# VHH binders against F-box protein At4g00755, part 8

Target 1, 377 residues: F-box protein At4g00755, of Arabidopsis thaliana (Mouse-ear cress) (q8lg03)
Amino acid sequence: MDFVNNLDTDTSLSILSCLDDPSDIVRASAVSRSWRQFVVKYSLSKNLCLKLFHQLSNVDHIIETSNDRNGESSEAGSSSLMDTRLLEKEHRAFALLARGCMSSPIESCIADAIRASSTDNYPVESILNTLEKRDRIGRTPSYWSSTGQHKTTVPESLLYKLIGDLCLITEVSIHPFQAYFQRGHPIYSSHYVRFRLGHEKDNSPHYNNSQDKKGEPGKSSIESNYVWTYTSQEFSMAQENRLQSFQLPEPVLCIGGYLLVEFLGRVQTQEMDGQYYICVSHVKVEGRSLAKSFRVENVDDNGKFGLKVLSYNDPKKMEEMDAEAGQDMDAEAGQSQLRNLEQLLNLLHRHPLDVVDYVWPDESDDEYAESEDEAEP

## First folded at step 15 (VHH)

Design aa1 (from y5 with N104G)
Fold by ESMFold2, look of step 15:
Structure aa1 (fold): chain B 377 residues (1-377), chain A 119 residues (1-119)
Amino acid sequence: as target 1 above (377 residues)
Amino acid sequence: QVQLVESGGGLVQPGGSLRLSCAASGFTFSNYAMNWVRQPPGKGLEWVSGISWSGGTTTYADSVEGRFTIIRDNDKKMVYLQMTSLKTEDTAVYYCARYPDHYGDEYYEGQGTQVTVSS
């Protein structure tokens, strides 16, 4: 018995509009042709997505690469046939998007480190070092450092590219750097952190970054070339040498693929110059990437964009297929090795004779030789 | 637009207690961390205590840890500093403050409230 055909439209809509789970809408559309047609006709998949993620109201149009997309481009038919094809296209895209937001695996979402608002000793202490979990490579320290400031109120920021144009972000983690080689072993944290998610401005082709691009200093480039559509609350950061995790109050859909981490309030001075610094050894971002299913096309200054569907395969099954295809090696370990090599090459360029101790450390060196004299806090 | 108004300061003997209050308006208070800073006589500003947006995390300068407690009430848009075991070294003008960022939020502090710990 086909339930939808036996009830009037208002009753059927009331029943189906109570579905809050994307999987239930997908299952309802598979029950019969009349149920699927009802879900499509009344845009139930699109409305669920808008209920879950209000940012999706900015989808201007949907672009498909399938035969349905190609047939839509030909546009043969009446106004009524065009409306049906548009609703079907919307249903397919938004149903896939809802599934991706609920079922894609949680993963690290940073693809590249782009810029810091300032960098001391550039490029050695650049934002690129924050992609590594470790605060050293052999005896060589690995961290980003701000420039020094005499006031505690001067903020700093780190800009990252995410692994896809659509990422559902849940958590950001920050590891402040402890200068183990300085007297007193100070920790250069900040009082607070805040996160922003957004996209490049429509007319910013000069700042297109590749994965091989090194971090560059430039607060003004960050301010002028990006639009932030989400800004988090201000989280407290401890002056502690550990990875500190900041769960967003609710998952946030990032459209356009950029993350800004802001550090507010300087805490620790460096003894040599009496200036305040912020130093970070690692930044990690976790969420669900929709990059294999979708691409965001041309986000304009009003936030409107085209949603391009790359594949209608189940996002979770696609991730499992990639793992089976021989991706059993730890990708983070490979990136760490590349970052270590980049840091050493930068040091070689700047300090060619001094690099020998960094590359081939003498294991007889005692890193604690002066720590016995510094038994105070 | 942004306003921070401190109150509750006064003259107190060493070992005494005071509670400072800060009323906030003109911004979405529950999105921001809040701070107490102080300016001792003849010295610059020094940070005293901070509290996260939710109130779930509090931090203190070493000189006041264990004696001062920072509290916030997001419904009333208030920040408090409960001070106990006051010392003469705590004499200062105390300010409620919000730290700046890169994009439009500036450093804001109130007019301050005088705390004097003497004899």
Scores: ipSAE 0.552, ipTM 0.857, lowest interface PAE 2.1, mean pLDDT 78
Fold by ESMFold2 at other seeds, last read:
Structure aa1 (fold): chain B 377 residues (1-377), chain A 119 residues (1-119)
Amino acid sequence: as target 1 above (377 residues)
Amino acid sequence: QVQLVESGGGLVQPGGSLRLSCAASGFTFSNYAMNWVRQPPGKGLEWVSGISWSGGTTTYADSVEGRFTIIRDNDKKMVYLQMTSLKTEDTAVYYCARYPDHYGDEYYEGQGTQVTVSS
């Protein structure tokens, strides 16, 4: 039963605005055409996305490709038709973004290694070795090494390019290197690790091609070439030869596609020279890439950017967003959605504070956190 | 079979100079960093100097920095240690060494060459 048709607009909006899960907004828009009309007209998908990811307030405009919207006229015509088309455009883009953030597969998000703050024995022990989970490259062990330092307080950093301009990052994993061939099998970890996410200030190639070398230091240009819109807490790192996973407190939407890993506090000297080193065999970044659906264009000095929609074609999760959205695919699916919404309305009348638990329940068993990818041994 | 053969040791007065050589065979020399280590009388093994596989990076123990120079020639498969301003505490057996670079690899050193600095 469609209760929205039997209520006035203010009451219906109040009930629907209590939905704080993007998947529930998408489901509500699929119940009937009147529910979809309310979701679109009052920008419920956009507003919920902004509540979840404040960085999306920097979206200045939405760009659709001409292939996805052939025949759209955007600069002429009546203002009433343009307003309706703009609201529908926003709904489609933010509904797609919400689905991508909740349902895209978790994958490795590093595309390339850019630069280390220092590198011993360049190029043999460079940041490139951290990209793959392996023991060796040819005859050499596979790891990155900093240069040596007598002071424990000299930090190091590794800079990576992500697979897309828009990635929802959930976890960074780091494997400190154990020099199994040295006396005592030392492990060259750091006390702490910290992560930054952001974008490049200038797209000039000369800033992207700088390499750290042992010897006379070149200038680090990380602070001058990048804007970090997110900086994590400092995580304690164990001096242990294993992949150590650092779950971000909340998933972070990285706009612009760069990750900086900072190593703070040196813990292990090399016996041969008495200097402290940091060595890392693998860095892995996990998240949900939105690169197949979106691109980020024209990030300005205020952080505003254009959100370009590349494709709405995700058949498993996005079929309900086609031109026939809100149409019932199966009779049983439609009845189940109505029952779910009726139960939500009953919760609002009985226990308004309990709606938070119903719509966004606490997760007691995180299968993602306790299970491996099926492709890994 | 990995083989390292040192030469060039001898008796020298304080302030003098010597040049040690190490000939390597039985492995792909240009894939490995090489080191000089020494054993003074009645003491354990002490690291002296190291050089990266390409020769682009050299490192030295504090006690020899500024006085010793490590050099490699990948075409000839040779490592050298140029020693100057020698002191009596430099008296030791000097070994060139290849440290293990993976699990199951082994430490290799030569037979050593005696350097004696005495007045």
Scores: ipSAE 0.000, ipTM 0.129, lowest interface PAE 15.2, mean pLDDT 73
Fold by ESMFold2, fold request of step 20:
Structure aa1 (fold): chain B 377 residues (1-377), chain A 119 residues (1-119)
Amino acid sequence: as target 1 above (377 residues)
Amino acid sequence: QVQLVESGGGLVQPGGSLRLSCAASGFTFSNYAMNWVRQPPGKGLEWVSGISWSGGTTTYADSVEGRFTIIRDNDKKMVYLQMTSLKTEDTAVYYCARYPDHYGDEYYEGQGTQVTVSS
């Protein structure tokens, strides 16, 4: 039942704009040609993504690689035709983005450990050790250590690169290090942890990474090289030898692919020198990486960027769906419907529908001025 | 501009009770953990207690656990420290504190309120 044909534009927009689930937009666009045209015309996929993740307002443009650009542009001469092609391009990209944010598996998202704000006995006790889950390998301890401080208030930080330029981050986990080889087996945790997500500033080579070798307590190139677009609340951290998980209140879309973990408040002195240290054996970041589908290009000084689509298809995902051939009849019906919707979306991407108004109910003459984007705050 | 104003200090006998208050302004109070730190006479600052942004997690130094209670009211932007079973070693200037937004900066604290525990 195609309710778009039976309702006026304002009522249809009101109903469809209330959708909070990206899968519902994909289902609506697959129901009929009229629904698909409506979703594209009024940018429903883009608007949903912006509602869920405000940072996507910084997308300036969509970058696609299309086969045979001559077939796309040789007939273009009207602003209406260019507007339709731009809207279809946006729809394809934002529909894929919405699906990736909801359907991709949750996995570990750290690609690389970049720098610590300080490191004792560099490089032996460096940030690289935090990528290993064990606190020892054979006889060798595995942990990062800050330098010592006489004040409890001097913070420390660990900087990581995530897998890909777009990651939906859900949880960060940290394992404080217990010095099993010291008298009393102390645990060098902090009072709080805080997380920042963001992107690298200009690619200028004028910065020097020697600060992590010096272990300076209050200054770091991190403040001068990165822009943090998200900062979490300060989570309490226990002085306990276990992996401690900190789930973000809502999943956060990281644009640019950098994570800063900040440790606030030193709790444990080393007996020998009376100084406070922070030591960490493992850091894990969980989320949904969109690295197979997207890349972020040309982040400017205002935070605006190009969103490059690398692939609309995932042959690996289709192979997994084929291998799961029918099991539970009720679950099978729901899974089959989702798989069919995904296949139809991919077909629509490969064979864009030329819009002919006879499929849609009569629209008002000012349909290009009719937009909830222009009317809503 | 971040402002923290402590009050409620005074002279009290050992075994007595006292309630400290901290009024916060100039920042989104409910996003930050809040802390009490103290400076005993002739000594450096020591951390006393902390409370998470939501108030769901409280932490205490070993020397005060079981005797002090930290409380926050996010609607009124207030932090409190309820002190009971006070000892002479609790004599100090007490400061309300939070960590800064910028990496590497020292944390914010108020002017402090004096607590003196003496017969």
Scores: ipSAE 0.316, ipTM 0.757, lowest interface PAE 4.2, mean pLDDT 76

Design aa1 (from y5 with N104G)
Fold by ESMFold2 at other seeds, last read:
Structure aa1 (fold): chain B 377 residues (1-377), chain A 119 residues (1-119)
Amino acid sequence: as target 1 above (377 residues)
Amino acid sequence: QVQLVESGGGLVQPGGSLRLSCAASGFTFSNYAMNWVRQPPGKGLEWVSGISWSGGTTTYADSVEGRFTIIRDNDKKMVYLQMTSLKTEDTAVYYCARYPDHYGDEYYEGQGTQVTVSS
């Protein structure tokens, strides 16, 4: 006889509703059949996840391939059995999501740098440079630069793709660039930064591969192609040469896998042209990826979309298995490899001697010597 | 409908003090950083001071650092500029302002409040 079976429903719900940690609800559902039945029947796992991550309100249904063989079946008559199967499916998916939120954090959730709102000296000073931690490689500076503006009110933005469709984001870090090669060593920060998390407007793999011709260059702006489900407050940046970290007030579940970093208010002019610039040497996003457990599927006409369960394996066990097998490529290392290749190609065009420093960075310790083939930045 | 209404300007002697106020409405005030900018006689606009969404970080132009203090009250949707050790160079119309983005947040400033530092 399980003592939980002797508690009335109101007492059990009162006890269970006091849990605000997702893992505690999962553990409570394993205590007894009675408590598991209450957690499933009253959707406690789903409701807690929705309270923690309001972005999940756009998830309309759960997709399970193995269990979906009965989808659109001619199931006759029994709405009570169908309701029970729906509640159990939702419980399994949201319990899995809750457990994944307690997985080990990863140092950077950025998979790719997509586009900047403007870029000076393209492609040399492009957004790709922001994934490199160093502000120089040999004698070659590494940073993204906006174009110049006479107005301080012209904003800038950097768009990144995250490592998966479902990431829990906790912190964004930005290193403004100090132009060590300019008189006065100016720092080209902005007054403020703001972060947006969201998805592509046609966030389906199949739809994104369609014959849609509306992606013309004049209509490919960042504003036109993305829906932002989270927009942070406006944080102040310091005019200081250091990695500056901006912890979100609460962790945010990013559904769809895109991050926009907005720079608001220009501060520093360049001496030669008197125009305001924003320059950034590094961007990093800290959080956790749930992409091994879930994928986001197509949107219906009401703006809702499905959450596909890829694996019900324990996220902690999958992380342990991936670490032992080496299958979890470090997203930071993987993106660094892609950027390093592109930087090498750029160096070959500009400064062949810096290619040696790029490949063998410990051999180059001459930080301020001039290169014969280098224009002064 | 974003509205910013400045008040508290006036005539003050050099070395004096004055406090400006800005009442904000029509937007979620606690999500935005706020700024003071000014327009001296015959000159363009210049940025004076800024404050982060929470009020935890303040920034100042070099010309006012140590003399001006920016403060916000998110409950009352107010921004203040406490000015001390005023100089004749501080004479200007002062505006509170919100920076724009690419998504429909436009640059907004109020109608301004005149500060005149003179004997």
Scores: ipSAE 0.552, ipTM 0.861, lowest interface PAE 2.1, mean pLDDT 77
Fold by ESMFold2 at other seeds, last read:
Structure aa1 (fold): chain B 377 residues (1-377), chain A 119 residues (1-119)
Amino acid sequence: as target 1 above (377 residues)
Amino acid sequence: QVQLVESGGGLVQPGGSLRLSCAASGFTFSNYAMNWVRQPPGKGLEWVSGISWSGGTTTYADSVEGRFTIIRDNDKKMVYLQMTSLKTEDTAVYYCARYPDHYGDEYYEGQGTQVTVSS
């Protein structure tokens, strides 16, 4: 028997508000017509999403791709009908959001590297190098390096754009760089790492000048052009040459599509100049992207935004369709090829002879010939 | 207003033990890693030990590993440094510290507490 029909409103609301799992609210709304109407009327899907992700309190309206018909007269009946249509629209959007957070696959969520707070030997040792799981291309090292500092307390940061405006982030992984070409093979880690998630500001005076160029140093641009709505706790990083994974205590919904990785506390000096550096060969961010279902529009100075629904299709089905068509594999392969081309351009600009190593690695192309060609009388 | 207050220093003989405390206020303590640093007479600051936000990871300088233990209590907003087998080179002013970032988290250290190891 349908207990919603047999209980008062306050008792039913109290019982249904005990549901903490988004899938349980979806199941409750499927039990009967009256359960669905109750879930919609009292905004249970919306309220659960707000309970799980406080950033959603900044949604001020829902935008749907298929236009709703306009309401009838603006009298009291039209106001009541408009309220019902608003509640149904909110229910559909937040129910979809909850399903996406539960069923979208875990994937790499970085789309692009934007800039670092500082970069030694720009652009060769830039943030772009952190996008690939490698510390070298042939004989040429592949890493980002901060500038040197005499004080251990000067922080550094790396700024990334995510694959969508709405991503549920679960884990960040960082591989500090071991300078295998330096005496002692030092590892330039930091004491701690911290993560921030957020969005670009509108109306920034430096938005297009500083945000259009990848890999440029830009502490001022990072400070002035972004709003961080989530800041993680400070995780300890080991001075070890391995990919180190930092699981967030709870998954975090990133509104606006930007990630800042902060490095706190310098641990390793370079022998030649006695200065402390931080160097990283890889950054990876994992989570569930909701980009196929949603877009974030018009984030204002108060942090309020519109949540645009692009498709009500099942996020799990959409991901399976894209994978079957090869869309995700083609896009990821294309991004890797573009990063390789950008590294080639940087090497040509900085070290034309090192491009020969990248295209024609000495170890791959001429190792036998080189040993045979040793000069002798 | 961020405040770090160290205590527990004093005069102790070589081989002795001492426990330093740091009371934190004015910030969400459980979000931050905490550190002990020290300044020996006539020298600059040197890092001694660090502890992650949860207390799950601790790190130590080589000179103190095996002799010092860093502990935190997030409910009481306290960091401790348990020091044993003290040596004369451990003589310093000890500070607890929080590292800065680019967004308004500045470097903070307390007033320090003097530890003197001597016969």
Scores: ipSAE 0.565, ipTM 0.863, lowest interface PAE 2.1, mean pLDDT 79
Fold by ESMFold2 at other seeds, fold request of step 20:
Structure aa1 (fold): chain B 377 residues (1-377), chain A 119 residues (1-119)
Amino acid sequence: as target 1 above (377 residues)
Amino acid sequence: QVQLVESGGGLVQPGGSLRLSCAASGFTFSNYAMNWVRQPPGKGLEWVSGISWSGGTTTYADSVEGRFTIIRDNDKKMVYLQMTSLKTEDTAVYYCARYPDHYGDEYYEGQGTQVTVSS
């Protein structure tokens, strides 16, 4: 069914812009050649992705592998043909991105614990312990500890690598550590927690000799080696022995694959030395990793980057294929397209078109002269 | 650039009430948690109360819980401390404060407002 050819451009844009879910625009573009051409021509997939995730304004080019391209590009001198190929390339990439943001499962997204701003009894009480859910393994407690401080205002941070360069993050969860082996069983939470998402600088060193020294902070390497493009609000953290979940006000697309957890305000002193500590037994981040579909390349000094498409396979189908050894799922795709058509038809029935009274200049009785690049070999 | 201006202090009898105000400017107020801290005579700073960025979570020192209430108004960029059942040990200079981080957000407090609970 092809409603787009029967309506003018402004009416078609009004109908299609009612699709607030970016995956519905992608599905609409798969219904007919006219709908796809319209979505591509007006960059509807790209523009909706940009509305949802402003960080995507930093994509300055799309990189495709030769195996995943829809049709092979021909080198032509026509600027209209090159513009069409650019729009199609962008449509494919942003359509895949929208599908990944909607279809990938929500899972834990931490790939590795990198370093803390300080560590007491290094390396025993290091950030690596925060990857373990349990607060003890046999007789051995499992937690990260800061060094002690006399001032309550000295912050601490934990740095993690996420699974892949492109992750949609929804929630971070933190379990403060209760020192069950100390008198009074104190809990070493902080007053507040905050999250940053970002990327590593290209020229950053990848090692830190001071990791073998007690009490040496990684402060200068973290501050100088990373660029944070998202910083959350400051959430209150309870002094309670439980996993505490902090849902971000809106999902955030992390470009570059790094998470910093900041702890602000110390609460609890240790009786032995009277100093303030922060201790954490577990950190979990939940989101949708797009690592199977995309890579982020060449983040420059202005934050611009190349978006490399690794595979145009459906992210959900890729996980099912990994589990099933490649079973065919074409029937599900057909049913999804039919459901999307029914949704669009129902929308058109329920919402009569608004007429805006434009003063249109009289156009010549000469019909539009359309110049099209032909790609018919 | 960051400014925190406290007001509302004064002299009050034991058992009385006061409401402190803090006007914030120079930063995106609704992104930050806010705190009240106090300095009793001859003593160091003592944390009194905190409130999350949205105002959804409030926390209190044991010595004031049940008597003090922290409130924020993000539209007006204000933090308040409603104090009731005041005791002589609540006598202090009260400061509105924002905690620092590693990345250039410094500790800020205002000039303070004196609360004296006497007689």
Scores: ipSAE 0.555, ipTM 0.859, lowest interface PAE 2.1, mean pLDDT 77

